# VH-VL binders against q8ixk2r445to577, part 31

Target 1, 133 residues: q8ixk2r445to577
Amino acid sequence: FFGMLQNKGLTDYCFDYNPPDENQIVGHQVILYLCHGMGQNQFFEYTSQKEIRYNTHQPEGCIAVEAGMDTLIMHLCEETAPENQKFILQEDGSLFHEQSKKCVQAARKESSDSFVPLLRDCTNSDHQKWFFK
Short names: E, the ipSAE of ESMFold2; O, the ipSAE of OpenDDE; V2, 0.75 times the mean of E and O plus 0.25 times the DockQ between their complexes.

## First folded at step 19 (VH-VL; framework fv_traxivitug)

Design j01 (at its last look DockQ between E and O 0.85; V2 from the best seeds 0.00; counts 0 for: pae O 8.6 > 2)
Fold by OpenDDE, look of step 19:
Structure j01 (fold): chain C 133 residues (1-133), chain A 120 residues (1-120), chain B 107 residues (1-107)
Amino acid sequence: as target 1 above (133 residues)
Amino acid sequence: QVQLVESGGTLVQPGGSLRLSCAASGFTFSKYWMTWVRQAPGKGLEWVANINQDGSEKYYVDSVRGRFTISRDNAKNSLFLQMNSLRPEDTAVYFCAREGYQTLYYFDYWGQGTLVTVSS
Amino acid sequence: QSVLTQPPSVSVAPGKTARITCGGDNIGWKYVHWYQQKPGQAPILVVYYDSDRPSGIPERFSGSNSGNTATLTISRVEAGDEADYYCQVWDRSYDHVFGGGTKVTVL
């Protein structure tokens, strides 16, 4: 699966990654923004290694969850996907992070009305449902 | 470091044409959306047009649509704005700006601008 | 099309805190970016995505966005902070929209 990763509950919002520098593509947080289908900052791929890869340019970035965190951060992809980069996109649209045993939910940023994907306890909320478009 | 240098701004009569250029350096030009923003004397900033990496997508503010054409030459690291049927209200400093990496949400680098004056 | 409203001017004493507001309907649901422009100079991005700060921009500059108001906060204001400040958003009409700008004067 590839393309825009769109949230079902938060209508018209997609995964969005915007590194500040073309040479510094890792270490920043994945956010949510309006789906626009332009640019490459909303292009993601779900791979056979259970990775969510950002773009297809080298070096390849993969979404990771750092220890003790609930945010999605861009790391470099590895030949063998590390445990903190493994996600399961279920048929029902839920996006499950294997290591934390939590689900990715569209949520508001702390002290903001802006939106980000966060790890939360898995529920049947549409805000935890995702699909590629 | 990232540099953007505009050129081509001059005095032109209403109905005239003018082509602006922006020379980019310090980054991989072809990876970025580029934009033109203008500022009338003593006024605020107004987005004019933007273009994607390969020029296949172009967008314009309504007031210039059909008159202005944005284009780019990635081989020459250059951005252009062809302005036809110019009007006095087009008088402004025209800035070349880089949009965030692979995004079209904000402008992270700007040139110093080039002044276009449309007057009879 | 979105309309962004800024106060035309803000005055602040050196060392104090300046707050520049950007009003818009449900602006808190959008990401707001801020630019600084000094006379005769190019605009400079000082805050993006509501509160993110570009490299080289001092921590004195911060941003917030909620409800119908985004705010650029400049703490410990210096004489060099005197400038025009613009907020900006991107909307679904594929337009970038700027606020009217705020002139910050350091007294």
Scores: ipSAE 0.013, ipTM 0.634, lowest interface PAE 8.6, mean pLDDT 89
Fold by ESMFold2, look of step 19:
Structure j01 (fold): chain C 133 residues (1-133), chain A 120 residues (1-120), chain B 107 residues (1-107)
Amino acid sequence: as target 1 above (133 residues)
Amino acid sequence: QVQLVESGGTLVQPGGSLRLSCAASGFTFSKYWMTWVRQAPGKGLEWVANINQDGSEKYYVDSVRGRFTISRDNAKNSLFLQMNSLRPEDTAVYFCAREGYQTLYYFDYWGQGTLVTVSS
Amino acid sequence: QSVLTQPPSVSVAPGKTARITCGGDNIGWKYVHWYQQKPGQAPILVVYYDSDRPSGIPERFSGSNSGNTATLTISRVEAGDEADYYCQVWDRSYDHVFGGGTKVTVL
């Protein structure tokens, strides 16, 4: 799949990536923002290796979760996907992170009212349901 | 290292035309949305227009739509604002600004501006 | 419509804290960006995405955004912080909206 990765429960919000510049795309957090499709920063690819790729930039970025963390951070993609970059987009829309056994949930940041995707224990919440549009 | 330099601001009569230029350096110009923001003397900032990476999308504040045209030449790292049917209320310092990488949310680098004065 | 309301001025003593507010309906659902502008100069981005700082901006500058109000906080204010400060959002209406600006005076 390729497109905007939208949340079912947080209506009209999409994955959104905003690094400082074209030379510093690694290590920053993925956020959520109103879906608009106008910038290249809301387009991601879900690959056969179970990656979520930021491929509007070269070299491509892959979303990862570092061990013990709950935030989605951009890493460079590798030829073989590392375990911390593997997500299963299930038929019910849940986005399951294999290594942590947790699901991606739309949430507010701890320190502000901005929205971010975070890993949480899997539930049946629509805030844990995602689809490409 | 990122540098934006505006030019072309001058005195012009109402109803006249003027083209502003912005020379960019220190970054890959074609990877960024670019913007014009203006500031009337003693007033605040007002967004005027922006343009996407390849120039296929252009957006304008209502007060200039149909009169101003934003354009870019990626081979020359240049941004332009063609201003037609100028009015006294268009008098302002015009800033060239870079939007965030692959986004259009905020302005991370600004030029020093060029003054446009529209008066009889 | 997309109106952002800022107080026209804030006075603060050196070493104290200045708080500059940016009001808008449901602004907490948007990302707010803040710019510093000194007389005769271009604006400089000091906070973006509500609370992030560009490289070179001291930690004394911080931001928050909740409900109908975003706030730029400048702790341990120095004379060099005297400037106009603008908030700004973008919200899918294709326009960027600036607040009216707040003049910070360091006494």
Scores: ipSAE 0.588, ipTM 0.874, lowest interface PAE 2.1, mean pLDDT 91
ESMFold2 (binder alone), look of step 19: mean pLDDT 92; pTM 0.938

Design j02 (at its last look DockQ between E and O 0.73; V2 from the best seeds 0.00; counts 0 for: pae O 8.7 > 2)
Fold by ESMFold2, look of step 19:
Structure j02 (fold): chain C 133 residues (1-133), chain A 120 residues (1-120), chain B 107 residues (1-107)
Amino acid sequence: as target 1 above (133 residues)
Amino acid sequence: QVQLVESGGTLVQPGGSLRLSCAASGFTFSKYWMTWVRQAPGKGLEWVANINQDGSEKYYVDSVRGRFTISRDNAKNSLFLQMNSLRPEDTAVYFCAREGYQTLYYFDHWGQGTLVTVSS
Amino acid sequence: QSVLTQPPSVSVAPGKTARITCGGDKIGWKYVHWYQQKPGQAPILVVYYDSDRPSGIPERFSGSNSGNTATLTISRVEAGDEADYYCQVWDRSYDHVFGGGTKVTVL
């Protein structure tokens, strides 16, 4: 799939990536923001390797979660997907991170009313349901 | 280092026209939205217009729509603002600014500005 | 176009903390960006996405945003922090909106 990755429970919010500049796209956190489709920062591809790719930049970025962390950050994609970059988008919309055995949830950022995707124990919450548009 | 250099600001009569230029260097110009922000003497900042990476989308503040045209030439790393039907309230320092990478939310680098004075 | 309200001025003693507010309806649901402008100079981005700092901006610059108020906080204020400060948002209506600016005076 390719497009804006939207949350079902947090209405009108999409994955959104905003690195400092074209030379510093690795290691920054993916956020959630109101879906608008302008710019190129809300467009992602879900691949047959179970990656969520930021491929509007070259070289392509792949969303990852580092061991012991719950934040989604950008790594460079590799020829074969590392385990920490594999997400299973289920039929029910849940987004399962294979290595950690946790689901991606829309969560409020600690310091504000803004939102980020975080890994949490899997539930049936609509805040853990995602779809491409 | 990112550098933005505006030029073309001068004194012009009401109803006149003026074209501003901004020369960009130190980054891949074609990968960024670009914008013009103005500041009237002694006043605050006002966004004027922006343009996406390939120039296919352009947006303007209501007070200049139909009179100003933003454009870019990616081969020459240049941003332009064509200002027609100028009014005294268009008097300001005009800044060229770069938006965030692949986004349009904020302005991460600014030029030093060029002064436009509209007076009879 | 949304309206962003800032106090016209703030005075702060050296070494103390300055807090500059930016008010707007439901501004906590938007990302707020902050600029510093010294007399005769171009603005410089000091905080973006509510609380992130560009490279080269000292950690004593910080930000928060919730409800109807965003705040730029400058801790351990130095004389060199004396400047005008502007908040800014982007609305989905394709407009960028600046606050009116706050002059910070270090006394």
Scores: ipSAE 0.612, ipTM 0.880, lowest interface PAE 1.9, mean pLDDT 91
Fold by OpenDDE, look of step 19:
Structure j02 (fold): chain C 133 residues (1-133), chain A 120 residues (1-120), chain B 107 residues (1-107)
Amino acid sequence: as target 1 above (133 residues)
Amino acid sequence: QVQLVESGGTLVQPGGSLRLSCAASGFTFSKYWMTWVRQAPGKGLEWVANINQDGSEKYYVDSVRGRFTISRDNAKNSLFLQMNSLRPEDTAVYFCAREGYQTLYYFDHWGQGTLVTVSS
Amino acid sequence: QSVLTQPPSVSVAPGKTARITCGGDKIGWKYVHWYQQKPGQAPILVVYYDSDRPSGIPERFSGSNSGNTATLTISRVEAGDEADYYCQVWDRSYDHVFGGGTKVTVL
């Protein structure tokens, strides 16, 4: 699966990654923004290694969850996907993070009207449903 | 470091044509959306046009559509703005700006601008 | 098309806090970005995505977005902060929209 990763509940919002430096693509947070289908900052791939890869030049970036965090951060992809980079995109649209045993939810950023994907307890909320478009 | 240098701004009569250039350096030019923003004397900023990495997508503010053409030459790390049928209200400093990495949301680097004056 | 409204001017004493608001209808857009422009100079991005700060921009500059109003906050204002400040959004019409700008004067 590849393309824009769009949220079902938060209509018209997609995964968005926008590193400020073209030569340093890791360490920043994945956010949500209006789906526009332009550029490459909204292009992701779900791989057979259960990675969510960011469409970029080498080296490739993979979404990871750091210890104790609930945000999605871009890391470098590894030959063998580390545990903190493994996600299960289920048939119902839920995106499950294996290590934390939580689901990715479209959420409002604290003290902001901005939106970000955050790890939360798994529910049947459409805000936890995702699909590639 | 990222550098953008505009050129081509000059005095031109109404109805005339002018081509602006922007020379980019310090980054992989072909990876970025580029944009033109103008500022009339003593006025605020106005977005004019932008272009995607390979030039396959171009967008314009309504007031310049059909008259202005944005283009780029990635081999020369250059951005252009062809301005035809110029009007006095087109008088402004024209800035070349880089949009965020693979984005079209904000402008993270700007040139110093080049002044275009349209007057009879 | 979106319209962003800024106060035309804000005056602040050195060491105090300046707040610049950017109001408008959020239909079609979400994130607000901010630029600083000093006389005769190019604009500089100081805040993006509501509250993110580019490298090299002092922590004194911060952004927030709540309701229909975005705010640029400049704490511990210095004489060098005197400038015009512009908010900006990208909307669903594929246009970039700037606010009218705010002149910040350091007293």
Scores: ipSAE 0.008, ipTM 0.631, lowest interface PAE 8.7, mean pLDDT 89
ESMFold2 (binder alone), look of step 19: mean pLDDT 91; pTM 0.935

Design j03 (at its last look DockQ between E and O 0.76; V2 from the best seeds 0.00; counts 0 for: pae O 8.7 > 2)
Fold by ESMFold2, look of step 19:
Structure j03 (fold): chain C 133 residues (1-133), chain A 120 residues (1-120), chain B 107 residues (1-107)
Amino acid sequence: as target 1 above (133 residues)
Amino acid sequence: QVQLVESGGTLVQPGGSLRLSCAASGFTFSKYWMTWVRQAPGKGLEWVANINQDGSEKYYVDSVRGRFTISRDNAKNSLFLQMNSLRPEDTAVYFCAREGYQTLYYFDYWGQGTLVTVSS
Amino acid sequence: QSVLTQPPSVSVAPGKTARITCGGDNIGWKYVHWYQQKPGQAPILVVYYDSDRPSGIPERFSGSNSGNTATLTISRVEAGDEADYYCQVWDRSHDHVFGGGTKVTVL
């Protein structure tokens, strides 16, 4: 799948990536922002290796969660997807992170009105449901 | 080192036309949205127009729509603003600015501007 | 979001803290960016995404954004901070909107 990865519960919000420049695309957090499809920062590919790729940049970025963390950050993709970069997009729309056994949820940033995707215990919440548009 | 250099600003009469240019260097020009922002003497900043990476999308502030045309030449790392039917209200310093990488939320580098004066 | 309201001026003594506000309905749902412009010069980006700083901007520049108000805070103000400061937002309206600007005077 390729397109904007949208949240069901937080209506009209999409994965959004904003690195400082074309040479510093690794290590920054993925955020949520109103879906617009302008620019290239809201376009991601879900691959057969269960990666969520930021593929409008070369070399491509892959979303990862480092061990013990709950934030989604950008790593470089590898030929074989590392375990921390594997997400299962299930039929019910949940986005399951295999290594942590947790689901991606739209969550409010601490002390902010803005939202980010974070790993949380899996629930039936629509804030844990995602689809490509 | 990112550099943006505007040129073409001059005195013109109302109803006249003028073409502004911006020469870009120090970054991959074709990967960024580009923008014109203007500032009338003693006044604040006003966004004028922007253009996406390949020129397929162009947006304008209402006051210039239909009169100004933004364009780019990625082979020459150049941004342009064709200004027609100029009015005294268009008198301003015109800045070329780069938007964020693959985004269009903010302006991270600016040129020094070129002055356009529209006066009888 | 067609209007962002800034105070026209703020005076601050050297070494003190300046706070520049940017008002807009539900501005906390948008990312706010801040620019410094010294007389006769081009603007430079000093804060983006509410609170991030570009490389080379001192840590004494900080930002916050919640509810209907975003704030640029300049701690330990120096004479070189005397400038006009603009807030700016974008949303799906395709327009970029600037505040009217705030002149910071270091006395």
Scores: ipSAE 0.580, ipTM 0.869, lowest interface PAE 2.1, mean pLDDT 91
Fold by OpenDDE, look of step 19:
Structure j03 (fold): chain C 133 residues (1-133), chain A 120 residues (1-120), chain B 107 residues (1-107)
Amino acid sequence: as target 1 above (133 residues)
Amino acid sequence: QVQLVESGGTLVQPGGSLRLSCAASGFTFSKYWMTWVRQAPGKGLEWVANINQDGSEKYYVDSVRGRFTISRDNAKNSLFLQMNSLRPEDTAVYFCAREGYQTLYYFDYWGQGTLVTVSS
Amino acid sequence: QSVLTQPPSVSVAPGKTARITCGGDNIGWKYVHWYQQKPGQAPILVVYYDSDRPSGIPERFSGSNSGNTATLTISRVEAGDEADYYCQVWDRSHDHVFGGGTKVTVL
């Protein structure tokens, strides 16, 4: 699966990654923004290794969850996907992070009405449903 | 470091044409959306047009649509704005700006601008 | 098409805090970016995605966005902070929209 990763509950919002430096693409947070279908900042791929890869030039970036955090951060992809980069995209649209045993949910930023994907307890909320478009 | 240098701004009569250029350096030009923003004397910023990495997508503010054409030459790290049928209200400093890395949302680097004056 | 409203001017004493507002319908649902422009100079990005700060921009500059108002906060204001400040958003009509700008005067 590849393309824009769009949220079902938060309509018209997609995964978005925008590193400030073209030569330093890791270490920043994945956010949500309006789906626009342009550029590469909203293009992702779900791989057979259960990675969510950011469409970029090499080195390739993969979404990871750091210890103790609930945000999605871009790391470098590895030959063997590390545990903190493994996600299960279920048939029902839920995106499950294996290591934390939590689901990715469209949520508001702290002290903001803007949105980011965050790890939360898994529910049947449409805000935890995702699909590639 | 990132540099953007505009050129081509001059005095032109209404109905005339002018082509602006922006020379980019310090980054991989072909990886970025580029944009033109203008500022009339003593006024605020107004987005004019932007273009994607390979020029296959172009967007314009309504007031310039059909008159202005944005283009780029990635081999020369250059951005252009062809302005036809110029009007006095097009008088402004025209800035070349880089949009955020692979994004369409904000402008992280700007040139110093080039002044276009449309007057009879 | 989105309309962003800024106060035309804000005055602040050195060392104090300046707050510049950017109003728009449901602006809290969008990411707001801020630019600083000094006379005769190019704009400089000082805050993006509501609250993110570009490298080289001091921590005195911060941003927030909720409801119908985004705010750029400049703490411990210095004489060098005197400038025009613009908020900006992108909308689905493929337009970039700027606020009218706010002139910050350091007294």
Scores: ipSAE 0.013, ipTM 0.618, lowest interface PAE 8.7, mean pLDDT 89
ESMFold2 (binder alone), look of step 19: mean pLDDT 92; pTM 0.941

Design j04 (at its last look DockQ between E and O 0.07; V2 from the best seeds 0.00; counts 0 for: pae O 9.4 > 2, placed apart)
Fold by ESMFold2, look of step 19:
Structure j04 (fold): chain C 133 residues (1-133), chain A 120 residues (1-120), chain B 107 residues (1-107)
Amino acid sequence: as target 1 above (133 residues)
Amino acid sequence: QVQLVESGGTLVQPGGSLRLSCAASGFTFSKYWMTWVRQAPGKGLEWVANINQDGSEKYYVDSVRGRFTISRDNAKNSLFLQMNSLRPEDTAVYFCAREGYQSLYYFDYWGQGTLVTVSS
Amino acid sequence: QSVLTQPPSVSVAPGKTARITCGGDNIGWKYVHWYQQKPGQAPILVVYYDEDRPSGIPERFSGSNSGNTATLTISRVEAGDEADYYCQVWDRKYDHVFGGGTKVTVL
């Protein structure tokens, strides 16, 4: 699948990636922002290797969660997807991170009105449901 | 490293036409949205128009829609603004600006501007 | 978001802190960007995404954004900080919107 990865509960918010420039696309956090489909920064591919790829850039980025963290950050994709880059998009829309056994949730940042995707214990909340548009 | 150089600003009569150019260097021009922002003498900044990476999408502030046309030539690393039916209130310094990489939320590099004066 | 409101001027003594506000309905739901413009020069980006600084911008520049107000804070103000400062947002309906600008005078 390819397109904007939208949250069901936080209506009209999508995965959004904003690296500083074309040479610094690794190590920054994925955020959520109003879906608009402009600028290519909201387009991702879900692959048969269970990756969420930022493939409007070459070499491609893959979303990862580093050990002990709950934030989604950009790594370079590898020939075989590492465990920390594998996400299961389930039939009910939940986005399950295999290595951590947690689900991706739309969450408000503690110190602002901004939203980010974070790993949380899996629930049936619509804030943990995602779909491509 | 990144450099934007505007040219073409001059004195023109009301109702006249003028074409502004911006030469870009130091980055992969075709990967960025590009923008014109203007500033009337003694006034604040006003966004005028922007254009996406391949030129398929163009957007304008209401006051210039139908009169101004933004365009780009990625082979020449150049941005243009065709200005028709010019009015005295179009008098401003026109800046070329680069938007963020694959996003359009802000302007990270600016040229020094070119002055357009519309006066009889 | 169609209008961003800034105070027209702020005076600050050297070494003190300047706070420049940018008002807009629910501006806290948007990312706010700030530009510095010295006389006769092009603007430069000093803060983006509410609180991030581009490379080369000193840590004395910081930003915040909550509710209906975004704020640019310049700590330990120096004479070289005297400039006009503009806030800006992107809006799906109105595209790029700038505030009216705030002239910071170091006296």
Scores: ipSAE 0.531, ipTM 0.863, lowest interface PAE 2.5, mean pLDDT 91
Fold by OpenDDE, look of step 19:
Structure j04 (fold): chain C 133 residues (1-133), chain A 120 residues (1-120), chain B 107 residues (1-107)
Amino acid sequence: as target 1 above (133 residues)
Amino acid sequence: QVQLVESGGTLVQPGGSLRLSCAASGFTFSKYWMTWVRQAPGKGLEWVANINQDGSEKYYVDSVRGRFTISRDNAKNSLFLQMNSLRPEDTAVYFCAREGYQSLYYFDYWGQGTLVTVSS
Amino acid sequence: QSVLTQPPSVSVAPGKTARITCGGDNIGWKYVHWYQQKPGQAPILVVYYDEDRPSGIPERFSGSNSGNTATLTISRVEAGDEADYYCQVWDRKYDHVFGGGTKVTVL
């Protein structure tokens, strides 16, 4: 699966990554932004290694969850996907993070009116449902 | 135990001013958006205003814009509503409500409300 | 302005099922939340995000959203369920909007 990763509940919002430097794509947080499909900022791929990849050119970025965190941060992809980069996109649209055993949920950013994907306890909320468009 | 307690509601003449307060306890106040909702006697609920965690964002229903000011003091776990140029149609029970943590626009806890009566 | 339409009243016998509808142009597009309010009391969130239930709310309360109509379902209705029920949405243009409320009477 590839394309825009859109939230079912938070209508018209998609995964968005905009690193400040094209040559340094890691270390920043993935956010949610209105789906626009322009450029590569909203292009992601779910791989057979259960990675969510950003960018299809080298070096490739993969979404990771750092220890003790609930935010999605861009890391470099590895030959073998590390445990903190493994997600299961379920048939029902839930995006499950294997290591934390939590689900990715669209949420309001703290102290902001913006939105971000955050790890939360898994529920049946559409805010935890995602699909590629 | 999350608790919200409103105060300040009284009888006031048209054109008058009133300041409502909401005392919050049982949660980290500074992490939540807070809102005021009012209910005229025998009527339904009407959203009035809300404010983000640090007060940098404030929003109002059109009918109160320019007259009401929402504010908060996180150090005192308090929410306020300054109401100026009050009108009879502002008569209502005013509820303080907490927006769900990082939620998408629902109110998970409410106070018992304080009655504001605007009458000559 | 977006208007959420609720029936003014719903009557139900104890043990039966009450259904409260909330209609509007954006209901099929945005999440709907539901609140219970008993006389002289504060509103209580009973359903959020169309069908999620807060902790402490009985499973008898459930929500659904299909098309342009959201529905709050109260199964196995008890006398204590007699109250006003309000649906609510957030609109980008009009901010938070409540339905007119539905008085549920337990016969």
Scores: ipSAE 0.011, ipTM 0.620, lowest interface PAE 9.4, mean pLDDT 89
ESMFold2 (binder alone), look of step 19: mean pLDDT 93; pTM 0.950

